# VHH binders against Chlorophyllide a oxygenase, chloroplastic (CAO), part 14

Target 1, 101 residues: Chlorophyllide a oxygenase, chloroplastic (CAO), of Arabidopsis thaliana (Mouse-ear cress) (q9mba1r221to321)
Amino acid sequence: WYPVAFTADLKHDTMVPIECFEQPWVIFRGEDGKPGCVRNTCAHRACPLDLGTVNEGRIQCPYHGWEYSTDGECKKMPSTKLLKVKIKSLPCLEQEGMIWI
Below, E stands for the ipSAE of ESMFold2; O stands for the ipSAE of OpenDDE; V2 stands for 0.75 times the mean of E and O plus 0.25 times the DockQ between their complexes.

## First folded at step 10 (VHH; framework vhh_gefurulimab)

Design k4 (from i1 with S54Y; at its last look DockQ between E and O 0.80; V2 from the best seeds 0.00; counts 0 for: pae O 11.5 > 2)
Fold by OpenDDE, look of step 10:
Parts: sequence; structure tokens; C-alpha cells
Structure k4 (fold): chain B 101 residues (1-101), chain A 122 residues (1-122)
Amino acid sequence: as target 1 above (101 residues)
Amino acid sequence: EVQLVESGGGLVKPGGSLRLSCAASGFTFSSYAMAWFRQAPGKEREFVSAITGYGDTIYADSVKGRFTISRDNAKNSLYLQMNSLRAEDTAVYYCAAQEEYIYFRSDDYDYWGQGTLVTVSS
């Protein structure tokens, strides 16, 4: 486990982009308020997700509006049938004022 | 041992058609999402199409309306029907497998075929 962000910086409507394991990741709070960490790249067209918004515990890509939960599953594909799409995620926990992955 | 073996590649004229096949073995084929990727010379590997175990399909914008992905779980086979081929479709086409979900990034797939070359030229 590695501390990668401060709890204070991770609000329900904020994201924290990080670089870990030579890959871009983004941390945000899920619907249950727990932090999650997913690839900072939309599966659709590789748009950075941290450029978007956090909506009800899901991060939304600003390009086409695809939304992802903290486990990396795509939960919304606007104007199309929702398919079983997923991006990579990392285990994430909050402890001692820090977010850990 | 997991194996994916592509076939059906070749030389075709613009506007022509080609059907690629991928024979899978070594895993429960029906439980996996399957995908086609392609890589043109000097370019990065790009997503072409994918199909879930239950038959949902998705296509890259560049091939939508021209390519059709399908699968035969009884034959452990994946197919890509390519119609109205263009010069820009020239690439090595790869079959890829991933359990349950569709991914659009190549680095998210664990199993790959050796690829089959498709050349579209007049």
C-alpha cells in the first residue's frame, strides 16, 4: 500500500489524478463514499477522465459522457446500448487521513 | 495453453470484401469477450470491434457500417466480415480475448493471436 492522496483533497465531487506504475490513474469517491482508483483513460476514445466530472459516485467522461464506477465498470453510455465495458481499477482505501493504493 | 489463430487475411482491391476468422482454444470461449484489433505499419494498434459472450457488439467509428463481428461458440470461432474495404484498412488484424468485459485498450487484453495481414490496394 502506498499513500497517493490526502483525504482532504478527495471530496465527493472532486477527482485526484495520479501517476502510478507508469500509468495514469484517477481517484474519486464512489456512490458509497469510499475512494476508488481507475485508469485515467476512457475506454471509448481514450479521453482523460479527470477532465470530466464526478456524478453521484461515478466519473463522467467529458467527451461522450461515459460514466464509470470505482470498480472500473462503465455504468452509462449515453445514446447507445450499455455494454459490458470496464477499465482497469486498483484497490483503494482511506486511512489515517490518506488515500492508499 | 491458450491459443488464438487468425486466418483469412490477404490482398483485396478497394471496395472488396474479406472475412477473417479466429480459432480459439485452451479456454472457455463462450465466457470471454472477443475483440479484433489492427495495426498498420508505423501506427499504434487500434481497436476495431468487440463482441461479448452474450453477443453484444461494438465497433470503432472508422469501421461502423462496413465491418461485422460475430462469433460461433460451438466452433470456438470469432469472425470479422469486412465489406467496402479501403486502403486505410490495410493492417495486421489481431484477435484478442478477455473474460467477461469488453475493453478498448489493447493492454487490457491478456490473450492475442499472431495476426493476419490484410492489404487493400488497387
Scores: ipSAE 0.000, ipTM 0.258, lowest interface PAE 11.5, mean pLDDT 89
Fold by ESMFold2, look of step 10:
Order: C-alpha cells, then sequence, then structure tokens
Structure k4 (fold): chain B 101 residues (1-101), chain A 122 residues (1-122)
C-alpha cells in the first residue's frame, strides 16, 4: 500500500491528481463518501479527468461529459447510448488520516 | 484454457476489403466484451473496435464508417469486416477479450490472440 493523499485534502466535490506506478491517477469521493482511484484519462478522447468536475460521487470529463464512478465504470455518455465501458481503477482505502492505494 | 485464434489476414490493394475472424474458447463468450487492436511496425498497439457481450459497438475514429465489428455468440466467434482499406491500415490485428466491460487501452485486456497480418499495398 502507498499513502498518496491526506484525508483532509479530499472533499466531496474535489479531486486529487497523483502520479503512481508511472501512470497518472485521480482520487475522488464516491456517492458513499469513500475514496476511489481511477486512471486520470477519459476513455473517450484521453482528456485528463482532473480538468473536469466531481458531482455527487461521479467524476465528469470536461470535453464530452462522460462520467465515471469510483470503480472506473462509465455511468453517462451524454451524446450516445450508455455502453459498458470502464477505465482502470485501483483499490483505495482511507485510514489514519491518509488515502492509500 | 482460454484461447483466441485470429484468421483472415492477407494482402490487399488500397480500396479493397478483408474480413477477419477470431475463434474463442475456454470462457463464457457472451459474458465477455471483445475487441480488435492493431499494431503497425514501429508503432504502439492501438484500439480499433470493440463489442459488448450483447452487441453494442464502439469504433476508433480512424476506422469509423469503414470497419464493422460483429459477433456470433452461438459460434463463439468475433468478426471484423474491413472495407475501403488504406495503406495506414497495414498492421497485425489482434483479438482481445475482457469480462463484461470494454476498455480502450490494450494493457487492460487479459486475453489475446496471436494476431493476423493485414497488408495494404499496391
Amino acid sequence: as target 1 above (101 residues)
Amino acid sequence: EVQLVESGGGLVKPGGSLRLSCAASGFTFSSYAMAWFRQAPGKEREFVSAITGYGDTIYADSVKGRFTISRDNAKNSLYLQMNSLRAEDTAVYYCAAQEEYIYFRSDDYDYWGQGTLVTVSS
């Protein structure tokens, strides 16, 4: 496990971009308030997700509005039929004032 | 034992057509998303197209309108109809499988075929 963020820095509508395992990741809180970690790259056009927003536990890419839950599943594709698409996620837990992956 | 075997590659002239097949075994085919990737000499393996277990499809912009992905769950087979072929389509084409979800990155797929060569040249 690697400590990658402080609990105090991760609020309900914010995200924490990190670099770990030589890849870009982003941490945000899901609908249940628990942290999740997904690759910091939208599946649609490879836009960095940390340029977007977090709304009610979903991270939204600013380019075409695709939304992802903390497990990496795409939950909304505004301009098309929603398909079973995922981006990579990592196990993520919150303990002792820190976020770990 | 999971096995994916591609076939149907060959040499075609620009503007021509080819149909690729991938025979799958060793898993419940209808539960898997299937994808085609390709790798040209000196380039990174790149996404071409994918299809969910129940038939929803996605295409890379570079092939949209020219390539058609399909599957036959009764025959455990995946297909790629390639029309209006161009020189830049020259590559080894790979069949890939991942349970339930489509991914756009090759390193997120667990199962791969050995590839079939497509050459588009005069």
Scores: ipSAE 0.383, ipTM 0.742, lowest interface PAE 2.1, mean pLDDT 87
ESMFold2 (binder alone), look of step 10: mean pLDDT 89; pTM 0.905

Design k5 (from i1 with S106W; at its last fold request DockQ between E and O 0.87; V2 from the best seeds 0.67)
Fold by ESMFold2, fold request of step 16:
Structure k5 (fold): chain B 101 residues (1-101), chain A 122 residues (1-122)
Amino acid sequence: as target 1 above (101 residues)
Amino acid sequence: EVQLVESGGGLVKPGGSLRLSCAASGFTFSSYAMAWFRQAPGKEREFVSAITGSGDTIYADSVKGRFTISRDNAKNSLYLQMNSLRAEDTAVYYCAAQEEYIYFRWDDYDYWGQGTLVTVSS
């Protein structure tokens, strides 16, 4: 486990981009309030997700609006039917005032 | 024990067509998303196309309209029909598999074939 953020910095509509394991990640809170960590790259066109928004526990890519839950599953594709697409996610734990991956 | 074996590669002229096949064994084929990736010399493997177990398809922009991915779940086989081939399509083509979901990054797939070479040259 690696500590990567403070609990106080991760609010329901914010995100924390990090570099770990030589890859870009982003941390945000899901609908249940628990933190999650996904690769900071939208599956659609590889846009960095930290340039987007977090709404109702989903991170939304700014380019075409694809939305991801904290487990990396794409939950919405605004211009097409929803296909079974995922991005990589990491285990994420909130403990001792910190977020760990 | 999982095995993916590509075939159908070869030399074709620009504008030509080629059909790739991937024979799969060692897993429940219909529950896996299947994908084609390709790797040109000096480049990282890049996404070409993928198909879900239920038959929904996604294509890279560079091949959309020219390539058609398909699968035959009864034969445990994945196919790529490649039309209107161009020199930039020259690469080793790989079959990949991952349970349930399509991923666009090569390093998110667990199972790979050994590849089949496609050369498009005059």
Scores: ipSAE 0.491, ipTM 0.789, lowest interface PAE 1.4, mean pLDDT 88
Fold by OpenDDE, fold request of step 16:
Structure k5 (fold): chain B 101 residues (1-101), chain A 122 residues (1-122)
Amino acid sequence: as target 1 above (101 residues)
Amino acid sequence: EVQLVESGGGLVKPGGSLRLSCAASGFTFSSYAMAWFRQAPGKEREFVSAITGSGDTIYADSVKGRFTISRDNAKNSLYLQMNSLRAEDTAVYYCAAQEEYIYFRWDDYDYWGQGTLVTVSS
């Protein structure tokens, strides 16, 4: 486990982009308030997700509005049938004022 | 042991057709999302198409209207019907498997075949 962000920087409506394992990731809080860490790349057209918003515990891509939960599952595909699509997630926990992955 | 074996590749002229097959074994095929990826010489491996266990399909924009992905769960087989082939379709085509969900990155799939070569040339 490695500390990658401060708890104070992770509010319900904020995101923390990070670089880890030579890949871009983004941390945000789910609907249960727990932090999650997912690829910072939308599955649809590879848009960085940290450019978007956090809505009710889901991260929303600003390009076409695809939304992902903290486990990386796509929960919303506007203007198309919702498919079983995921982006990769990393185990994430909050402890001692820090976010760890 | 998990095994994915592609077949059906070959040489074809532009405008021609090929049908690729992938024979799967060693896992519960029907519960896996299956995908085709391809890698052209000097390029990165790219997403072509995928199909969920329930039969929902998705395609890269570059192959929409020309390629059709399908599966036969009774035969543990994945297929890719490729029509109206173009020179830019030349690549090694790979079959990939991942439990339940489709991914668009090749490195997010757990299982891969060795690939089958498709060459489109006059």
Scores: ipSAE 0.714, ipTM 0.864, lowest interface PAE 0.5, mean pLDDT 95
ESMFold2, look of step 10: ipSAE 0.466; ipTM 0.775
ESMFold2 (binder alone), look of step 10: mean pLDDT 88; pTM 0.890
OpenDDE, look of step 10: ipSAE 0.588; ipTM 0.807
ESMFold2, look of step 11: ipSAE 0.426; ipTM 0.750
ESMFold2 (binder alone), look of step 11: mean pLDDT 88; pTM 0.893
OpenDDE, look of step 11: ipSAE 0.525; ipTM 0.787
ESMFold2, fold request of step 16: ipSAE 0.462, 0.432; ipTM 0.778, 0.763
ESMFold2 (binder alone), fold request of step 16: mean pLDDT 89, 89, 89; pTM 0.900, 0.900, 0.900
OpenDDE, fold request of step 16: ipSAE 0.712, 0.714; ipTM 0.864, 0.864

Design k6 (from i1 with F104W; at its last look DockQ between E and O 0.81; V2 from the best seeds 0.00; counts 0 for: pae E 3.7 > 2)
Fold by OpenDDE, look of step 10:
Structure k6 (fold): chain B 101 residues (1-101), chain A 122 residues (1-122)
Amino acid sequence: as target 1 above (101 residues)
Amino acid sequence: EVQLVESGGGLVKPGGSLRLSCAASGFTFSSYAMAWFRQAPGKEREFVSAITGSGDTIYADSVKGRFTISRDNAKNSLYLQMNSLRAEDTAVYYCAAQEEYIYWRSDDYDYWGQGTLVTVSS
């Protein structure tokens, strides 16, 4: 486990982009308030997700509105049938005022 | 041992059609999402299409309306019907498999075929 962000910086409606393992990731709080870490790249057209918003525990891509939960599963595909699509996620926990991955 | 074997590639004129096949073995085919990727010379491997175990399909914008992905779970086979082919469709086409979910990134698929070459040229 590695500390990568401060708890204080991770609000319910904020994201923390990080570089880890030579790849871009983004940290945000899920619906249950627990932190999650997913790739900072939308599955649709590779738009950085940290450019979007956190909506009810899901990060929304600003390009076409695809939403992802903390496990990386796509939960919304506006104006189309929702398909079983996923982006990679990392285990994430909050402890001692820090977010760890 | 997991194996994916592509076939059906070849030379075709612009506007022509081609049907690719992928024969799968060594895993529970029906439980896996299957995908087609392609890689043109000097370019990165890109997503073409995918189909879930339940038959839901998705396509890259560049092939939407022209390509059709399908599967036959009884034959452990994946197909890609390619119509209205263009020069920019020239690439090595790869079959990929991943359990349960569709991924857009190639590095998220565990199993790959050797690829089959599709050349679209006048």
Scores: ipSAE 0.352, ipTM 0.702, lowest interface PAE 1.0, mean pLDDT 94
Fold by ESMFold2, look of step 10:
Structure k6 (fold): chain B 101 residues (1-101), chain A 122 residues (1-122)
Amino acid sequence: as target 1 above (101 residues)
Amino acid sequence: EVQLVESGGGLVKPGGSLRLSCAASGFTFSSYAMAWFRQAPGKEREFVSAITGSGDTIYADSVKGRFTISRDNAKNSLYLQMNSLRAEDTAVYYCAAQEEYIYWRSDDYDYWGQGTLVTVSS
């Protein structure tokens, strides 16, 4: 387990981008309020997800509006049929005032 | 025992066509997303195309309009029809499988074939 963020920095509508395991990741809170960690790269156009927004537990890519839950599953593709697409996620927990992956 | 075996690679001139096949065994083929990746010498594997168990398809921008992915669930086979081939398509082509979901990154796929070489040269 690696501590990568403070609990106080991770609010309902914010995200914390990190670099770990030689890959970019982003941490945000899901609908249940628990933190999740997904690769900081939208599947559609490889846009960094931390340039987007977090709304109601989904991170939205700013390029074409694809939305991802904390497990990495794409939940919305605004301009096309929703396909079974995921981005990589990591196990993530909140403990001792910190977020761990 | 899961196996993926590619075939159909070879040497072709620019503008030509090839059809790749991937024979799958050892898992429930229809419940897996299947993908083609390619790796040119000295480069990382890159996504080419993928198809869900239900037949929905996705293509990398560099191959859209030229390549067609398909699957035959009765034959446990994945195909890639490659038309209008270019020198930059030269690579080893790999089939890959992952349960249910398409991923764009190679490290997210559990099963891989051995690869088949495609060379596009005059």
Scores: ipSAE 0.240, ipTM 0.628, lowest interface PAE 3.7, mean pLDDT 85
ESMFold2 (binder alone), look of step 10: mean pLDDT 86; pTM 0.877

## First folded at step 11 (VHH; framework vhh_gefurulimab)

Design l2 (from k5 with W106Y; at its last look DockQ between E and O 0.80; V2 from the best seeds 0.54)
Fold by OpenDDE, look of step 11:
Structure l2 (fold): chain B 101 residues (1-101), chain A 122 residues (1-122)
Amino acid sequence: as target 1 above (101 residues)
Amino acid sequence: EVQLVESGGGLVKPGGSLRLSCAASGFTFSSYAMAWFRQAPGKEREFVSAITGSGDTIYADSVKGRFTISRDNAKNSLYLQMNSLRAEDTAVYYCAAQEEYIYFRYDDYDYWGQGTLVTVSS
């Protein structure tokens, strides 16, 4: 486990982009308030997700509105049938004022 | 050992058709999402189509209406019917597998084949 962000910086409506394992990731809080870490690229057109918003525990891509939960599963595909689409996620926990992955 | 073997590639004229096959072994095929990717010379590998274990399909905009992805779980086989082929469809086509979910990035798939070459030329 490695500390990558401060708890104080991770509000319910904020995101923390990080670089880890030579890949871009983004940390945000899920519907249950627990932090999650997912790849900072939308599955649809590879748009950085940290450019979007956090809506009710899901991260929303600003390009076409695709939404992802903290486990990386796509939960919303506007104007299309929802399919089993996913982006990579990392285990994430909050402890001692820090976010860890 | 997991193995994916593509076949069916070849030379075809514009407007022609080809049917690609991917034979899978070494894993529970029916529980995996399967996808086709392609890579043209000097370009990055791009998503073509995918199908879930339950049969849901998705296509890249560039191939919608022309390509059809299908699978036969009894034969551990994935297919890509390509109709109305264009010069820009020329590429090496790769079969990829990932458990349960579809990904749009090639490097997010755990298993892939060696590819089969499709050349569309007059």
Scores: ipSAE 0.427, ipTM 0.743, lowest interface PAE 0.9, mean pLDDT 94
Fold by ESMFold2, look of step 11:
Structure l2 (fold): chain B 101 residues (1-101), chain A 122 residues (1-122)
Amino acid sequence: as target 1 above (101 residues)
Amino acid sequence: EVQLVESGGGLVKPGGSLRLSCAASGFTFSSYAMAWFRQAPGKEREFVSAITGSGDTIYADSVKGRFTISRDNAKNSLYLQMNSLRAEDTAVYYCAAQEEYIYFRYDDYDYWGQGTLVTVSS
């Protein structure tokens, strides 16, 4: 496990972008309040997700509004039919005042 | 053992058409999302199109309106009809498989074919 952020830095509507394993990731809290870690790249147009918003446990890409849960599943595609699309996620846990991946 | 085998590549003039096939074995075909990727010389493997087990499709912008992905679950086969071909479509085309969900990145797919070369030139 690698510690990558402090618990106090991760609120319900914020996100923490990180670089790890030679890839960009972003950490945010899901609907259950637990942290998740997904690749910091929207599936649709490769926009960095940390430029968007977090609302009610979903991270939204600012470009076309695709939303992802903490397991990487796309939950909303505003302009099209919702399809079974995912982005990569990493195991993520909160312990000892820190966030680990 | 999982196998994916592409066929149908070749040389074609700009504006022409080709149809690629991918024969699949070793997994429950209908439960997998299937995708086509391509790799041109000196470039990273890029997404072309994908189709879910239920038949919903997604296309890269560069191929929308020219390429059509399809699958035949009874024959365990994936297809790519390529029309109005351009020089920029020259690449090795790969089929890929991943359970249930479409991914746009090549490194998120577990199963790959060995590729079939498509050359578009005058």
Scores: ipSAE 0.474, ipTM 0.778, lowest interface PAE 1.3, mean pLDDT 88
ESMFold2 (binder alone), look of step 11: mean pLDDT 87; pTM 0.884

Design l3 (from k5 with W106L; at its last look DockQ between E and O 0.03; V2 from the best seeds 0.00; counts 0 for: pae O 9.5 > 2, placed apart)
Fold by ESMFold2, look of step 11:
Structure l3 (fold): chain B 101 residues (1-101), chain A 122 residues (1-122)
Amino acid sequence: as target 1 above (101 residues)
Amino acid sequence: EVQLVESGGGLVKPGGSLRLSCAASGFTFSSYAMAWFRQAPGKEREFVSAITGSGDTIYADSVKGRFTISRDNAKNSLYLQMNSLRAEDTAVYYCAAQEEYIYFRLDDYDYWGQGTLVTVSS
């Protein structure tokens, strides 16, 4: 486990971008309030997800509005049929004031 | 042990057609998303097309309307019908597999075949 963010920095509508394992990641809270960590790159156009928003526990890419849950599953594709598409996620937990991956 | 074995590559003139096959074993085929990638000489491996276990498909823009991905879950086989071939389609074509979901990045696929060469030349 690696500590990568403080609990206090992660609110219901915020994102914490990090670099770990030579890849960009972003941490945000799901609808249940638990943190998740996904690759900071939208599957559609490779847009950094931290440029978007977090609404109702989903991170939304600003380019075409694809939305991802904390496990990396794409939950909304506004302009096309929703398909089973995923981006990479990492295990993520919150303990002792820190977020760990 | 998971195995993916591509076949059907060859030499074709521009405008021609080929059908690639990928025989899969060692996993529950219908539970996996399957994809084709290709690698042209001197280039990085790139996404071509993918199909979910239920048959939903996605294509790279460069191949839409010319290539058709399909699967036969009873035969544990993945196919790529390539029509209207162009010189820029020349590449080694790889099949790849990942449980349940389509990914666009090569790093996210667990299983790969060894590739089959497609050459489009006059």
Scores: ipSAE 0.298, ipTM 0.679, lowest interface PAE 2.6, mean pLDDT 86
Fold by OpenDDE, look of step 11:
Structure l3 (fold): chain B 101 residues (1-101), chain A 122 residues (1-122)
Amino acid sequence: as target 1 above (101 residues)
Amino acid sequence: EVQLVESGGGLVKPGGSLRLSCAASGFTFSSYAMAWFRQAPGKEREFVSAITGSGDTIYADSVKGRFTISRDNAKNSLYLQMNSLRAEDTAVYYCAAQEEYIYFRLDDYDYWGQGTLVTVSS
């Protein structure tokens, strides 16, 4: 486990982009308030997700509005039939004022 | 010359398993999203699954939980593990390539294989 962000910086409507394992990731809080970590790249057109917004525990891609939960599952695909999309996620926990992955 | 060559198709009983392979050449495989489509007799070609260069995946609802798409960039190969096969899975399965991104539409893919036949019958 590695500390990658401060709890204070991770609000319900904020994201923390990080680089880990030579890949881009983004941390945000899910619907349950718990932190999650997913790849910072939309499965659709590879847009960085941290450029978007956090909506009700999902991060929304600003390009086409695709939304992902903390486990990496796509929950919304505007203007597209919803299929099961899964982007990579990392285990994430909050402890001692820090976010860990 | 770009080439996609599918293999692994065959006859299998319901409940059985098959593993399809697609060998790619003539382009930078790791930079492309890869997909499987299938076309049953008398039906339109339909999306089955796709995987980005980084390994992010998507599945049609009809195959979710049964099929697994994977890739080996070192071997320029795409795979489709098909478990719990059903009669309705009978189709010609096609490998397709699209640079970097996942698409669901046929017209969005740049390259196609010749297809491999999968028949699920008792």
Scores: ipSAE 0.011, ipTM 0.266, lowest interface PAE 9.5, mean pLDDT 89
ESMFold2 (binder alone), look of step 11: mean pLDDT 86; pTM 0.868

Design l4 (from k5 with A33V; at its last look DockQ between E and O 0.88; V2 from the best seeds 0.55)
Fold by OpenDDE, look of step 11:
Structure l4 (fold): chain B 101 residues (1-101), chain A 122 residues (1-122)
Amino acid sequence: as target 1 above (101 residues)
Amino acid sequence: EVQLVESGGGLVKPGGSLRLSCAASGFTFSSYVMAWFRQAPGKEREFVSAITGSGDTIYADSVKGRFTISRDNAKNSLYLQMNSLRAEDTAVYYCAAQEEYIYFRWDDYDYWGQGTLVTVSS
């Protein structure tokens, strides 16, 4: 486990982009308030997700509005039938004022 | 042992058609998402199409309306019907498999075939 962000920086409607394992990731809080960490690239056209918003525990891509849960599963595809699409996620926990992955 | 074997590649003129096949073995085919990727010389491997075990499909914008992905779970086979082929479709086409979910990144798929070459040229 590695500390990668401060709890204070991870609000309900904020996100924290990080670099880890030579890949871009983004941390945000899910619907249950627990932190999650997913790839910082939308599955659709690889748009950075940290450019978007956190909506009710899902991170939304600003390009086409695709939304992902903290486990990386796509939960919304506007104007498209929802398919079982996923982006990679990392285990994430909050402890001692820090977010860990 | 997991094995994916592509076939059906070849030389075709622009506007022509080609049908690729992928024979799968060594895993529960019907429970896997199957996908086609392609890689042109000097370019990154790119997503072409995917089909879930239940038959839901998705296509890259560049091939939408021209390519059709299908599967026969009884034969453990994946297909790609390519119509209205263009020069830019020239690439090695790969069959890929991933359990449960569709991914658009090639490095997120578990299993790969050796590829079959498709050349579109006048």
Scores: ipSAE 0.467, ipTM 0.766, lowest interface PAE 0.8, mean pLDDT 94
Fold by ESMFold2, look of step 11:
Structure l4 (fold): chain B 101 residues (1-101), chain A 122 residues (1-122)
Amino acid sequence: as target 1 above (101 residues)
Amino acid sequence: EVQLVESGGGLVKPGGSLRLSCAASGFTFSSYVMAWFRQAPGKEREFVSAITGSGDTIYADSVKGRFTISRDNAKNSLYLQMNSLRAEDTAVYYCAAQEEYIYFRWDDYDYWGQGTLVTVSS
């Protein structure tokens, strides 16, 4: 496990971008309030997700509005049929005032 | 054991057509998302197309309208019909498999064939 962020920095509508394992990741809180970690790259057009928003436990890419849950599953594709698309997620836990991956 | 074996690659002139096949074994084929990737010399392996177990398809923009992915679950086989081929389509084409979800990055797929070479030249 690696500590990558402080609990106090991760609010219900914010995100924390990080660089780990030579890849960009973003941490945000799911609907249950628990942190999750997904690759910071929208599956659709590779837009960095940290340029978007977090709404009720989903991170939304600003380019075409694809939304992802904390496990990386795409939950909304506004302009097309929703397909079973996923982006990589990492195990993530919150302990000792820190977020760990 | 899991095995994916591509076939059907070769030399073809621009504007021509070619059909690739991938024979699969060692897993429940109908439950897996099947995908084609390709890799040109000096480039990273890039997404071409995917098809879910239920038959939903998606294509990279560069091949949409020219390539058609299909599967035959009774024969555990995946296909790629490539029409209107261009020099830029020259690459080694790979069959890949992953359970349940479509991923657009090659490094998120667990199972791979060894590839079949497609060369488009005049």
Scores: ipSAE 0.418, ipTM 0.741, lowest interface PAE 1.5, mean pLDDT 87
ESMFold2 (binder alone), look of step 11: mean pLDDT 88; pTM 0.899

Design l5 (from k5 with A33T; at its last look DockQ between E and O 0.88; V2 from the best seeds 0.58)
Fold by ESMFold2, look of step 11:
Structure l5 (fold): chain B 101 residues (1-101), chain A 122 residues (1-122)
Amino acid sequence: as target 1 above (101 residues)
Amino acid sequence: EVQLVESGGGLVKPGGSLRLSCAASGFTFSSYTMAWFRQAPGKEREFVSAITGSGDTIYADSVKGRFTISRDNAKNSLYLQMNSLRAEDTAVYYCAAQEEYIYFRWDDYDYWGQGTLVTVSS
C-alpha cells in the first residue's frame, strides 16, 4: 500500500492526478463517496481524464464525453451504443486521513 | 493450461486478403472477450479489434471497414478476416483474451498467443 493523497484534498467533484507504478492515475470519489483510482487515460482517444470533470461519481473525458465509474467501467458513450469497455483500476483505501493504493 | 494458438499468417500482395484463426483452450471461451493486437517491428502492440462473449464488436479506426472479427463458440475459435491489405498492416498479429470487458491496452489482457506473422509487400 502507498499513501498518495490526503483525504481532505479529495472532494466529491474534484480529482487528484498521480504518477505511480510508472503510469498515470487519477483518484476521484464515486457516488457512494468512496475513493477510486483509475488509469488517467480515456479508452476512446487516450485523452487524459484529469482534463475532464467529475459529476455524480463519474469521471467524464472532455474529448467525446465517455464516462467512467471508480471501478473503471465505461458507463456512457454519448454518440454511440454503450459497449462493455473498461479501463484499469487499482484498489483504493481511505484510512488515517490518507488515500492509499 | 490456457492456450491461444494463432494461424493463417503469411506473405500477401497489397490489396489482398488473409484470414487469421486463433484456437483457444483451457478456459470457458464463451464468457471471454477475445481480441486481436498487432506489433510492427520497433513499435508497441496496438489494438486491432475485439469481440465480446455476446458478439459485440469494435475496431481500431485504421482497420475499420477492411477487417472483420468473428468467433465460433462451439469450436472455441476466434477469426480475423483481413481484406484490402496495405503495407502498413505488416505485423505480428496476436490473439488475446480477458474476462467480460473490452480493453484497448495490451497490458490489460491476461492471456496471449505467440503470434502469427503477416507480411504485406509487392
Scores: ipSAE 0.427, ipTM 0.746, lowest interface PAE 1.5, mean pLDDT 87
Fold by OpenDDE, look of step 11:
Structure l5 (fold): chain B 101 residues (1-101), chain A 122 residues (1-122)
Amino acid sequence: as target 1 above (101 residues)
Amino acid sequence: EVQLVESGGGLVKPGGSLRLSCAASGFTFSSYTMAWFRQAPGKEREFVSAITGSGDTIYADSVKGRFTISRDNAKNSLYLQMNSLRAEDTAVYYCAAQEEYIYFRWDDYDYWGQGTLVTVSS
């Protein structure tokens, strides 16, 4: 475990992009308020997810509106049948004013 | 040991058809999402199609309406029917397996075959 962001920077409707393991990731709060960390690339067209918004604990891609939960599972595919699509996630926890992965 | 073996590749003219097969062994085939990827010379490996254990399918826009992915769980086999082939379909086609979920990134799949070459040329 190592700290990657401040708790104060991770609000209910904000997200924190980070670089880790030579890959882009993004941290946001889920519906339960707990932080999650997923790849900062939409599964659909590889659009950076940090360009989008956090909606009710899901990160939404600004390109086509695909939404992901903190575990990386796609929860919404506008105008498409929802499939079991997923992006990679990392274990994430909040402690001592910091977000850790 | 997990093994994925592609077959069915070859030379075909534009507008022609080809059917690829992937024989799987060493894992519970029916519970895995199976996918086809392809890699053209000098290009990145790209998603072609996937089919879940439950039979849901998805296609890349470039092959939608022309390619059909299917599976036979009794035979531990994955198929790709390719119709109306184009020169830009020329690539090595790979079979990939991942448990439960569909991924569009090739490096997120656990298992891969050796690939089969498809050449579309007049």
Scores: ipSAE 0.524, ipTM 0.794, lowest interface PAE 0.7, mean pLDDT 94
ESMFold2 (binder alone), look of step 11: mean pLDDT 86; pTM 0.872

